# VHH binders against DNA repair protein RAD51 homolog 3 (RAD51C): the designs that were tried, part 7

Target 1, 363 residues: DNA repair protein RAD51 homolog 3 (RAD51C), of Arabidopsis thaliana (Mouse-ear cress) (q8gxf0)
Amino acid sequence: MISFGRRKSPAIEETSLATSVMEAWRLPLSPSIRGKLISAGYTCLSSIASVSSSDLARDANITEEEAFEILKLANQSCCNGSRSLINGAKNAWDMLHEEESLPRITTSCSDLDNILGGGISCRDVTEIGGVPGIGKTQIGIQLSVNVQIPRECGGLGGKAIYIDTEGSFMVERALQIAEACVEDMEEYTGYMHKHFQANQVQMKPEDILENIFYFRVCSYTEQIALVNHLEKFISENKDVKVVIVDSITFHFRQDYDDLAQRTRVLSEMALKFMKLAKKFSLAVVLLNQVTTKFSEGSFQLALALGDSWSHSCTNRVILYWNGDERYAYIDKSPSLPSASASYTVTSRGLRNSSSSSKRVKMM

## First folded at step 22 (VHH)

Design y1 (from w3 with S112V)
Fold by OpenDDE, look of step 22:
Structure y1 (fold): chain B 363 residues (1-363), chain A 123 residues (1-123)
Amino acid sequence: as target 1 above (363 residues)
Amino acid sequence: EVQLLESGGGEVQPGGSLRLSCAASGFTVSSNWMSWYRQAPGKQREWVSTIYSGGDTYYAESVKGRFTISRDNAKNTLYLQMSSLRAEDTAVYYCARTIVTAYELMKGKWDVWGQGTLVTVKP
């Protein structure tokens, strides 16, 4: 009676590896760099934090500068574990961590994601203002695509609502960005498959376009009606994780004679968006135009709706030109410090500006 | 192929009534958000009314209480009942889907504005 000892199947170790891989995904890194790190065996933050920049650079086949930045990010993420402060009072740090734990939508620009705390936050209303041509619509389209990145790839796997008030949405551009996103995901999953036998994400650009609900709004009254109905729509479409309005004030500039009424209506609309963001744990992105305001002897960029509107948004980002380069500035945030980052609008969507690589050589 | 065909326009006296129809093909009206728009001569196109898939209805303030949007699911047709018509209601009326996917937009399924139907309110 040969007692065949049932070898306990190593099922437990696979679950721990999956959870550890999730930590490296939390780093605001490009898909390429992330793939390289994972390929090099750096799947957990602790493993990254314990290696030298030179070794990480060598192992992951990245630059020492990139390795240094990754280590900095990893160390910042690891230090948050230890201080069990005492009973009931959510310290600012816990609040920060809670905010950091919120799902975020990447912009595909790591520099921009960094100043945003990892990307566009769910449960928040983010106003993005800028001059014409600065790339507001591009950011909106990019976010509509990126929200759909599967969780396996570090995304939300959500859908997008795009409210177009100006007719600025270019479906061809959305397709280009979607194609680029798919390529990035394929590259990432290809690396993961080679090293971890992970399933390849089979997403097509057309699938991404099917997951963008597009609304064309032709008047302020239609906009109000739509916003009032969004709660019901989103309740029926729970996979929606981002609402983009491009732009929030366009119809209110042309059609409103009463400034006080306009301000009130816009404030109410902002409140509705805040409620939606919180209730459904989705990101709301309000694209807005900026005007020049003369203040304190200088021309300053101000949002067209003035300061009253700014109080209705959780985060405010101002896009501006510095010479021929595009920059984003965190103007207002409860959780983010004021900071600036450069970004580039490419044929593949938003990306880091190449000049961040040249400044390292002159030192 | 997605098609919308407006009908029912004509000349009517102030205070009169008219019923517009929009026959849809290539999609189901009851499963979509449908809207009426109008464009007066020399003016921009304006939103008039929307019926959502759930049956909720919204109206521009200018037509509220006078116009009624409805649909017949069996006929796959959208309607706009207009009452108490005014000179200011003179316009070409268009029906459209309110919501589409970016994919449908890419396929040209959204820009299917019907040819419109002319409503003229003349004394």
Scores: ipSAE 0.704, ipTM 0.866, lowest interface PAE 0.5, mean pLDDT 85
Fold by OpenDDE, fold request of step 24:
Structure y1 (fold): chain B 363 residues (1-363), chain A 123 residues (1-123)
Amino acid sequence: as target 1 above (363 residues)
Amino acid sequence: EVQLLESGGGEVQPGGSLRLSCAASGFTVSSNWMSWYRQAPGKQREWVSTIYSGGDTYYAESVKGRFTISRDNAKNTLYLQMSSLRAEDTAVYYCARTIVTAYELMKGKWDVWGQGTLVTVKP
């Protein structure tokens, strides 16, 4: 009676492959480039980092420049694991790399993401100013959805706080964007399933809406109170990765007679947001109105309520019209060069402008 | 269905006191941020006070030290104790949830304002 000892096959190996595929998704790459990399079999950061730019370019059918940037990103992401930072002193290089490695929220517009360094950065306060109708609220809603993109899809898997001061938040619009986001994720995960047997991410638009905490603020005093309480709220809701204020100055424009006091309060508020961003590693997006000032013989866009409080913001983006087209301009950033990108507001949310897609095909 | 029912309003003399109640149904008051608002005739609605889920309270400067927001969890009711009432406190008072999800908004669970309760401060 020969007891055939069923050798328990070691279940250990399957878990390691799934974790490795996740790393390439951490790179702030356009969906198209990411798709090309994955299609070429580059799913791990280590696999990317070990290949020459020329080989990567060939294999993924991308430009050598793109390949070089990808390698740079991959190498930066690989190095951050092992170096025990001695005694709290980071060198400027390490700081730069850390900043580059910060999680970012995609806008779903690759051109806009590109000028933002891959998207809206966590730990930073980003002010986005623009004229009415330019799509500030649309960007806010888009970000509130996109922050929820699962890590498996290259997102943060976070939640959003949306502070509405003007009553501009449209839940129907949020639903549309959420639906589009889900479709995009399904397409992506479907592709990955077909080619790589990856698990399909099942997310519903309703789930996305449940993960947007909505605050309606009706006065500047209420706004101050809310901001003072946000730390506690976020501490209890650690999955929050973005705070959107739409708009930061609305109540201060109407209710404040003392300009000095107003500036002080706004500055303090901005500082609080900065602290929140850093403490909880979340993105803060402050939507703001712009006014036109006539200066030096031309009309220039200026942020509402001046620049004095906005110095506390890490990044400043100005949205503007160029004819019938929407553009974003990096006005101020410690890490990003000044640049412009076009974007379109579609029924599916923010997207690249059609004109930009033609240019990329011709290069 | 989310419902809010404000009560306790009336006419009071300057310096008097009044206690407003907001009976909630369809959600738990203690688990939500709750606020009082008021709207004076010909004016915009203004924020008065908020009680957060953790029990912290905030007040508009105009009512600070005079008004007290509280809740009874067993009754699922929000309160506003008003003291030292002034003519400028004359308004219709409303209670509301301060925080909702976008999903709840979509379902119409936000801004379910009751009819409000009128407070009139007259000499």
Scores: ipSAE 0.720, ipTM 0.864, lowest interface PAE 0.4, mean pLDDT 85
Fold by ESMFold2, fold request of step 24:
Structure y1 (fold): chain B 363 residues (1-363), chain A 123 residues (1-123)
Amino acid sequence: as target 1 above (363 residues)
Amino acid sequence: EVQLLESGGGEVQPGGSLRLSCAASGFTVSSNWMSWYRQAPGKQREWVSTIYSGGDTYYAESVKGRFTISRDNAKNTLYLQMSSLRAEDTAVYYCARTIVTAYELMKGKWDVWGQGTLVTVKP
């Protein structure tokens, strides 16, 4: 369990340890600001760097200008690592710190990011399941854009691979989302330039589109061949930080007669994606069509793949309708508790829902 | 404007050889990943071979040792040299870029499949 907004509760010992950790990082923060961050649950550099300035300002009850200053200081310090630890403790701390600092890709919906621990995690394979129209492709496109947010703006500065099996990728939509992302970055960097004399980031929507590598796959044979080539392609393009597969099972439903062999091939494919995610420290997102029936503690999949599939994906997120609102539910994860958040698909991409439903923040 | 023109197909006896060509314009073959695919009547499209931008080649198991993918940078042309042909190699063969960017999709509406060139291996 780690920090999302608890104050003077059963986590008293966590706040005491968080104060000590914050001091070890030696961020140049006033005691008042440091206290507000710790009380709001921002107890390590990774947690501070993982949220937006508006979330930080809201959660810590500070001004947006103060939040921007904190974000800039955290980004300046994040790659320097531990500072004042003994060598042996530093080595153990470095291993733990690497896990806490694992890069995440924002979904542009802070409520969804919160239940994801800050966003879609690199080194993991995340399955996102849902019915048609719920926004699976929209999330895939959003991540393909957001992975490119420069490190100066809190992102990864990476590139994307989009594997399209159903023909769902619409370049006009990707352009809309890229345009909205550029507008958001221009607002952020204009503020940072004015108040901190940081360089402005000048990224155009067409640059974002040029950094999305698109594969249109029309058969399961092509899909298998592509997976076998991905390691080579990524080795030549090491700045790829996300691979989206939309969708992983489409070509195996109709054109593959042996059900047991189909399950084996798909599970082997997912295992190859897990190895890629670990080797290149990138996120793999597998989109899948499912029914939303809740049975035996998990949601039904459109295609049953058995136990080996469950072990081949790190996280599973289920998207579903609750009335006219879209919800995401963490169905399975080794590190994230079960939780739900609403989201909205807008002309500018994914965003928080305007509903007053309160999200559960978990550490 | 991107354009791919396949040629070199025809009828051949079992054990024979053919060389397919794919003339490209609007991009540089040597700086792209290029692939050959084939489709027999009533069957799904099969991947045959890929040449990577660095020159490394990869082949489907069914054609290893019999087919060779190559390119001529001066002519901006992709080739598939086919040898020891069998009846099961009868298909329409297509060349394509293996990967495009979303920007290229936006600017030039991509036909990653040409008209193809028919290869018929007699029984």
Scores: ipSAE 0.560, ipTM 0.680, lowest interface PAE 1.0, mean pLDDT 76

Design y1 (from w3 with S112V)
Fold by ESMFold2, look of step 23:
Parts: structure tokens; C-alpha cells; sequence
Structure y1 (fold): chain B 363 residues (1-363), chain A 123 residues (1-123)
């Protein structure tokens, strides 16, 4: 096995290196470029994918254009392949152990948390799509509050970034949800103090609002610039554990020469969010509108980020009406089975459906 | 009290130059992400440029190569150096903090724009 930056015994390292070289040489590269990469010590996909294009260009004596193309190919293999394709950098065992250590962010709807495996997962990007009025912004605000629940109360004790593209964030609503969260925490910490002599945890709704970083974005070019700089912001503002984008496609509804160009730009942003989520062990939630298509006897919901990219690397949740009830459906996930759950939007935030004492599963 | 005061606008010939200033009080410009926006007659306010943490700068495509955002920490002032001005740059220019907390939003500290400074590029 090869650990990045560390070496094993010579015999074991040689075997693992040979395997990694075979994986790297599966990329469609010219012989000249392959030779330059090998000479500079870039022999596996993970070593190529882990450096900047300028560093790769300097180290391998290639142009920055060539380095950028190589990085795109290497990142495509990481996003589209199984974990066996990246075995040279990390094996599946190491990745499983990282997932096991990542907690989830409760939605405040236990039925929805159950189908999500406990809540919205850190280190992942989750796309949540739905029609107007279904509760997308409500979920985004709920998560921005809930990420702040202290570890003593079962939460992450983190902070939130909320990127608002259409002005949907209502701070009065965030205050209501924060007030409800504080009431729940006061009840829990009162119980823990009484029964276990634990110190009271005291957090005011205003403290919760102070820990939500709000970005109002007025154009798609501003949105691209912000996404390109989020890594630096989070490095300067430790403890961010959720990034909400509401909504990812609002400024991209302008016509392009074709739909594929729009999809490629949005997919590049989502790739940056995936890297961000992994690097900082945080959750990224992309809120999005859906296109509803009707075929005889069936309904199709198409998310704006497209099917080919997002199915490999992100979780997809579709919110929909079934009669008077709101439902969430796990459409695609690398780790979660398809499932559905109902939810309600109340004055206190998201909650289980009030109309059900039994589980109801719908289309 | 958070306040922003834009200045330096005026009339210029096409191809001319102008430097806008934004004096800040109630917070430190160097500790914040700062942006310029503009609003032409009959249009919505649009983003022009941002200076991010660490000094990184970004620009709208329409002004890239012609405008330069900067700041002077000693004067607590944000600048926009505008050159190669065109008729379509005619607008009222505003400065603002790029990000705030939701608490500051609740207190109304983020939705306080400066009064703006008018830039008119003659036809």
C-alpha cells in the first residue's frame, strides 16, 4: 500500500506503485506527457489530482493548459469511478473509516432523517429539488440552524454559510426556527443537568444568527466568483459545517447556445463543492428548481444539474406534493437506498407529518 | 453605526478615467469582503467587483481589464479605479460589504447601501 507522503517497505511499496502506475496510464495521454509526468514523480491518479495546475506544469515541464487538461481527466476518474479506481491514493478501507466518523445534520423531521441515514451527511453534496412552495428554503434555513446544535446535544457545533441568489432568505423565519431550536436545547440540557449533573448549555437565538454567514448574490458571474473563493473563506472561518446554496440555478436560467453548456458550468461548480465538502468535512446543500415532465401515467422530475454527472458523486432528494402532503424522495445516492418520507413545514420549522400515525409511502 | 460614503463620481469623456472612493465607518474594511455595484437608469443593480479576504480580487466580465478594486487600510477606504470608460458604464456606483451575518442582516446593517456616486460617461 502507498500512503501519500509516506513510504512502506521497498518490496511492498514497489508492488503498490506498479499498480498505481497502471491506473494512471489508463488516462488518454500522449506518450510525451506521460513521460514527463513519470519523470516528475506523478505516477498515480491521486498524485496527479492532488496538485494545482501551476504546480503540475512547473514540476512536469508542461504548459499550464496541458496541466489543466490532465487535472480534468484525473478528477473525472475520481468522480466517475468506483473506489477501486483511486486505490493508489486511498483504499476503500480508509474512505469507509472517514465516512464512519462523519456525523449528520438533523432536518428536525425524524422520518426524513431516517431515509437520509440520520440527516444530511457531511463530506457530501446533497442536491434538493422541488417546485415553488414545497419547502426548499425552509430546509436550507433549518439546516443552517441545526448544524449549530452543540455536540453535547448531539449536533456538530458548527457554523453555516447561506448563499442566497434570489432573496428567498427571510431572517425573521430563521429567528423563529432558532428560537424553537433553543427551546429544544433548553429542555434537553435541563434534563441532562437534573439527571447527570452536566453543565447547562446556554445559547441564544441571536448567537445562532451570528453564526450564519449570509451571501446575497446578484448575478451568475458573481456566483462563480464566490464559489471560486469559498475555500479561502472557510479556511479563515473555521467550524463552518454546512454550505447552503439557494438556489444553485436561479442566475443560470438565461438561454445558452445549448443546454449542455449551462450544464457543464453548473457541473464544474458542483465539482468544486464536492472538493470543498471533502476537504473541510462539511455538508453542501444545493437547492434547485425542478422541471416537471408528464408522460402518460407517470411524472418525471428533472433537476437542472443533469443526470450523468450528479448520479455518480452527489445525493439527490426530490421534494414533491402528494395530495396535500409534502414528500421527500431519495432519487439517487452513492450510499442511501431509494426511499420516501412525508414532512410538514410548521411555525417551529420542519416536522413529521401531523396526519400520519403510520408510515405512508408514495410515488 | 455602520456607514459607507461613496465619492469621486462625475462626468468624463469616453476613454477617460475616474477613481471612486468609499469611506467606511463602524467596521474595518481590511477585515471584511468588500464589493462595488452599479445601477444604470432603468436597470437593476449589478455587481462590478469584489475584494475578498487575503486581498484576492474578482471582476464582472464587462469591466475586467479596465477597473481595479483596491483598499487602503490606514484610511479604512475602498477604491475603484476606472479606466477606458464607455457610455455603458454610466451608472450610480455603490459600495457594500459582500457578506454579513444573519444577525447583522436582522439589525439592518447589511441592507444599508451608501448613497452612491454618479458616474456619467458622455456620448
Amino acid sequence: as target 1 above (363 residues)
Amino acid sequence: EVQLLESGGGEVQPGGSLRLSCAASGFTVSSNWMSWYRQAPGKQREWVSTIYSGGDTYYAESVKGRFTISRDNAKNTLYLQMSSLRAEDTAVYYCARTIVTAYELMKGKWDVWGQGTLVTVKP
Scores: ipSAE 0.604, ipTM 0.770, lowest interface PAE 1.0, mean pLDDT 75
Fold by OpenDDE, fold request of step 24:
Structure y1 (fold): chain B 363 residues (1-363), chain A 123 residues (1-123)
Amino acid sequence: as target 1 above (363 residues)
Amino acid sequence: EVQLLESGGGEVQPGGSLRLSCAASGFTVSSNWMSWYRQAPGKQREWVSTIYSGGDTYYAESVKGRFTISRDNAKNTLYLQMSSLRAEDTAVYYCARTIVTAYELMKGKWDVWGQGTLVTVKP
């Protein structure tokens, strides 16, 4: 009676495949290119980094230029090896790679994400200035939703704080954007399930709204008090990955008689936000109004209440009209070059402008 | 439904004291950030004080050392003890929730302003 010992088929560690698909999503790529990479079986950064640009281009049906850029991004993301030279000392190269590897929040506009280096960066304070109606609040709401995108879908799986100083937050708009986000995730996860047997992410628009902490601020004194308490709040709510202030200067425009004091208070507030961003590895987004300043013989867009406090911000983005089209411009960044991108505000939230989609098809 | 009912206002002489109450329904005061606001005639609404869920308290500089924000969890009520009242403290006082979720906003759990309670400081 020869007892045929049932060879326990090695449980293929299903855990490794889910983690590998997650890495390709961290690359600041268009959804189209990302889909092509995944379809070609390039789900992990290591698999991408080990392939030639020509092979990647062939396999993913992309241009060699696109493949080269992807490889560059993948290699930058893989090099996070800990060459700590001295206890706590990082070299400039390591710092650059760390900065490039920082989690980012997508805007749902790939053209805007591209000029932002993949999206809004964590650990940084990003000031977004623009004229009334340009869509600042829309961007804020979009980011409050997008920060919640699960890691399996290439997001942060975080929560949002939204500080409303003007009463501009529209819950109906947040719901609309949340619904669109859920649809996008369902489409993505449905595709992944069909092709890769990946688990479907089930998220409801209502769940997204529950993860947005909303603060209404009615005075500059209240704003100061809130900012001073945010560290404690965030320490108790560690899932928070974005703080949005809409807008940072609203209460300071009317209530301050002393301009020097106003500038000092705003600068101190900006520094507090920088500390929070670094300490908790979250993104801070400061929405601001812009005014027209006459300089060097021309009218230029300037941030409300002057530039003196804004030096404390890591990144500065200026939103502006070019005819009937909305544009974002990187005005200041330590890591990003100056660039412009168009964006549109749709019923589904922020999206690429239709004119830009035609250009991508011609390349 | 979220409701807030302010009471305890009245006329008082300078240097006098009043205690305002805010009875809450539809939510738990102890689990929420709660604030007092005031609006003087012809002026904008101003923040007065906040008590956070953890019990920490903050005050506007104009009322610091004179006003005390507190809560009774059993009664689900917010209080503002006012002392050393001044003519400048004359206003309608309101209580509100400081923090809500976007979901709560959608469900009409607005930090709905109550009717407020009038405090008049006159010689």
Scores: ipSAE 0.694, ipTM 0.851, lowest interface PAE 0.4, mean pLDDT 85
Fold by ESMFold2, look of step 22:
Structure y1 (fold): chain B 363 residues (1-363), chain A 123 residues (1-123)
Amino acid sequence: as target 1 above (363 residues)
Amino acid sequence: EVQLLESGGGEVQPGGSLRLSCAASGFTVSSNWMSWYRQAPGKQREWVSTIYSGGDTYYAESVKGRFTISRDNAKNTLYLQMSSLRAEDTAVYYCARTIVTAYELMKGKWDVWGQGTLVTVKP
């Protein structure tokens, strides 16, 4: 969460900063919108209600329609207490807003979330390409944890499927990331209980791990079979909200000789994933390898998959090294402008880079 | 405790047949996706066959037409019927659940690297 780590500083944050942040949390807004408001410095109702919709849209990098709706909610909630978040989730306005704002899964890196429009989008197939060691598996694990963040904490309350083709899934790492997520949620819910007498939401790291369905796939034949039957599994586990494939091409690089046939099979699998994403309103994330060669503003896939593949994936994100820093770049998207953001892989998961704090104002 | 115990291995002449068994405890075979794997001396593990909870079966190309995966739900047992055996089929054979949760993986409740059952096809 954007503000949880900042509140880690000692005594002062509970009196002034925490109060400002918690007022913004009272609005019945999507996690994406809350993140944008907080990142732009709109952390209390008075600051939100005191600006025009045009100024809010400009400052927070949201549409004027979104800004207008925020101002309507802020004005309706100005005198309301902590109960407005509970009631707001049930009114007709919240239902319409929820449907029009595509659900997104935070990456735990606010700069990356910003270029993604709030996070990895449900109902989409997102390809994430990168060289070994750049953090593809780390992002996959992070999303498998973050999809489970309860709606009360701004998340989706979903479950995850992790399809591991390379054997790169490290359960000890997933536990570390789950532990960090639980610590962040405990701090948030403890604060809400102490200051606003809200009920605490409790979740254990073991619960998070129990909600990650792990598939180890050892051949391309097994991979094809799994994809063909995945719909049945999801129908039996309907609260799955993310499917991670790590990596989509691995078994086709080693064991599949015919390039044109390989491309057709992979594109057909991507199409099946797109149908799953739409049918179940879930996010599909396809991890893939790219070369280290930076050519004219882009990195190339290790397997050239052509336009058929490109049309089968909604979004493409490229992870790359720029010096000693990790960067993500929106290479293709029908709805997101091309943009880049840096990120760091820490013991607690993905986080903002320290150098990126200087660059937020320039974007 | 989840446990899988492989049996039925042995020595056989080329062209011969064997049936491997995998007795399961701690879970229901028919409710899970189940696989056979094998590992020849000095080689990495190789997927052999999978049966899905719905009963559909799939095979590695190297064994297609010669091996049949099946299960007996009353006995909670997975089988691999092998025929037309060749020297290249010599390996230790393992069974495993194909799908686990990350929690089960952390607790070591799914482990393909058990003792297995040795199949030796004489030259």
Scores: ipSAE 0.544, ipTM 0.686, lowest interface PAE 1.2, mean pLDDT 77

Design y1 (from w3 with S112V)
Fold by OpenDDE, fold request of step 24:
Structure y1 (fold): chain B 363 residues (1-363), chain A 123 residues (1-123)
Amino acid sequence: as target 1 above (363 residues)
Amino acid sequence: EVQLLESGGGEVQPGGSLRLSCAASGFTVSSNWMSWYRQAPGKQREWVSTIYSGGDTYYAESVKGRFTISRDNAKNTLYLQMSSLRAEDTAVYYCARTIVTAYELMKGKWDVWGQGTLVTVKP
């Protein structure tokens, strides 16, 4: 009776594959691009780092520029694993990599994300200015939803503060965007489950709405008070990763008689937001209206209440119409070059313009 | 159902005092940011004061040192003690929740203004 000793098959470290798939998710990529990468079989940073930009572009059906940026990000992430942070001194290169590794909130428009360096950056104050109807509020709502995208889906898994000064927040719109976001996540997680046995993220649109703290502000004094209290609120709600102010200047345009004082107060407020962004590693988005300024013989778009207070903002984005199409322009950034991207406002939220998709087919 | 009921308004002479009450139902005052607003005749509604869930209080400059916002948790009631009243304080006073979730907003839990309470400061 030969006792065939059942050799216990070594428990294949399933933990290592799950961790490696998680690494590609750490890249500050739009959900769309991430999905394309994963669909193309690029789940590990090492796999991404080892492929050429041209091959990655082909395989993932992305632009070569996008592929190059992804490779750059992947290579940066691979190198950071081994270098022991010696004695608190970060070299400029490490700082640059840290900046590049900053979590970002996708706009759900890859073209817009591209010019933003992957999305709205945490630890920064981003001013977004535009004419009425250009979609400022839409962007604010979209970001309030997108910040909540789980880390498993490549997001931040955060919460949002939305400060509404104009009564422009549309909860129905937020719901629509949330629904679309959930659908996108389900599609992504479904794919991941099918191919990698990843857990499905179960989020409901209602859950997303519960994670948006909404403040209605009726005066500039109330706005000041609120901003002064935000540090305490955020300290108690550490999951907050974005603060949206829609719009930053509305009450200051109507209720303030002293222009010098107004500028000072706004500057101080902007500094407070900057401090909050850095302290809590969250994104601050200041929506602003634009006015027309006559300069050099032409009418130009200028941010409401001038540039004097906005110097405190890290990034400035100007939204504008080009014919019937919406565009975003990086007007100011310490880290981003000036660039423009088209975007569209759809029933599902912000998306790439259809015209941009046609241009990719002609190359 | 979320309800707010303001009371305590009336006529008072300059320099006088009034205490306004805001009885809340459908939510807990102590767990919410609560604010007082006022609207004078022919003017826009203005913020007066806020008490945060942590108990911190903020005031408009126009009422600072004269008004005190407080709450009674057991009664689920918000108060505004007004002292040294001035003619310029004449207004309908309203209480409101300052913060809600977008979900609560969708459910109609935010836009609940009571009828307000009239404060008239006259000689």
Scores: ipSAE 0.730, ipTM 0.871, lowest interface PAE 0.4, mean pLDDT 85
Fold by ESMFold2, fold request of step 24:
Structure y1 (fold): chain B 363 residues (1-363), chain A 123 residues (1-123)
Amino acid sequence: as target 1 above (363 residues)
Amino acid sequence: EVQLLESGGGEVQPGGSLRLSCAASGFTVSSNWMSWYRQAPGKQREWVSTIYSGGDTYYAESVKGRFTISRDNAKNTLYLQMSSLRAEDTAVYYCARTIVTAYELMKGKWDVWGQGTLVTVKP
């Protein structure tokens, strides 16, 4: 179960501020200059990049030289997106004839898949962070369905484990996404049968739901012990190819442990998930809420896992609002360049944005 | 129709013992991961113990060495043997399946909680 009271108007405003601060925090600025920018209302890259150096200097009470350097950094960060031939998936025919050395799970959003190198990678631990309402659980459900796409359709033919800590899993939504996936597979296999005499692949939405193992975690104590439960289960169900944890921090936020203890325990859990991903050649996806609180003239992160968390997960993806559009940004990865892509959440699941560029730019 | 019926609670002196039972119908206990949970007055529900379908058992640190989870496959029944009971063990105790499929969740076959069984350990 999930508390819907947390989605009231003040939470929406906090969520918007958290997204803006996350963008601003990535610029290499001194704490003094960050504080001045935030106090003057310059909390996101778009607000910084849209004004002149003279206006920024006046508003933030900084020198024009400082303002110019800030604008230079912000403009470098804002140069994203271009149509290009991206290695990995531009032609359905090329995809069917390629052999992948690192299996990946499609997100159903080709622009997202492109910046992810083809999708969410097996043998990796990927953290997906974002504000409430941005679609974290939607992506988790989408991957739980998509991992089951048969190998004959270019998928992994695997099963999913969904670990639900706050009751966010909506089975009716999982059914909707499974129904859409079946419809897409039927269209694809019908085309392949008609034009290339490939066998039809059958799968029902109910079969997809039968292959999502749902685990409700009720306490941080149970969450800490989770690896032994999962390791044993996966040893006896080796066709599991994705583990979703939604969300990794929920039970630790509620218990108010001291910061150092909380960070250490969560990092140790992530290491155990990394070993699980490697041992069973599966993807682990850790969903996390990122919020920022504005109080007493400054912005604060609601949960300070950022810098100390950086070596605990293979990849970090940040989901955010840019205006009324949803974006995903590769914040940290040893193998993927920083890039962003837009996506939409539809009745059929995740899809490309229909109102914005499908191009992505590698930075 | 999935049903879980907890029983065996009652009042006990500190250091005493009690055995809780969870009679299951509509599914096979030995084929499922099964857990005990408890909820003390004014506290959140907490995990106590799990037995997985292969028979391995796991315990919360607070009860390790004092509680034993087990099952009787012929009776389709889950047990919690509690020994060396303390005042802190006073709670309503619930059994549940630990893992279900999303299909079972959609069909309402996952009983989250029954009425539970009250264990009171006198101070």
Scores: ipSAE 0.605, ipTM 0.767, lowest interface PAE 1.0, mean pLDDT 75

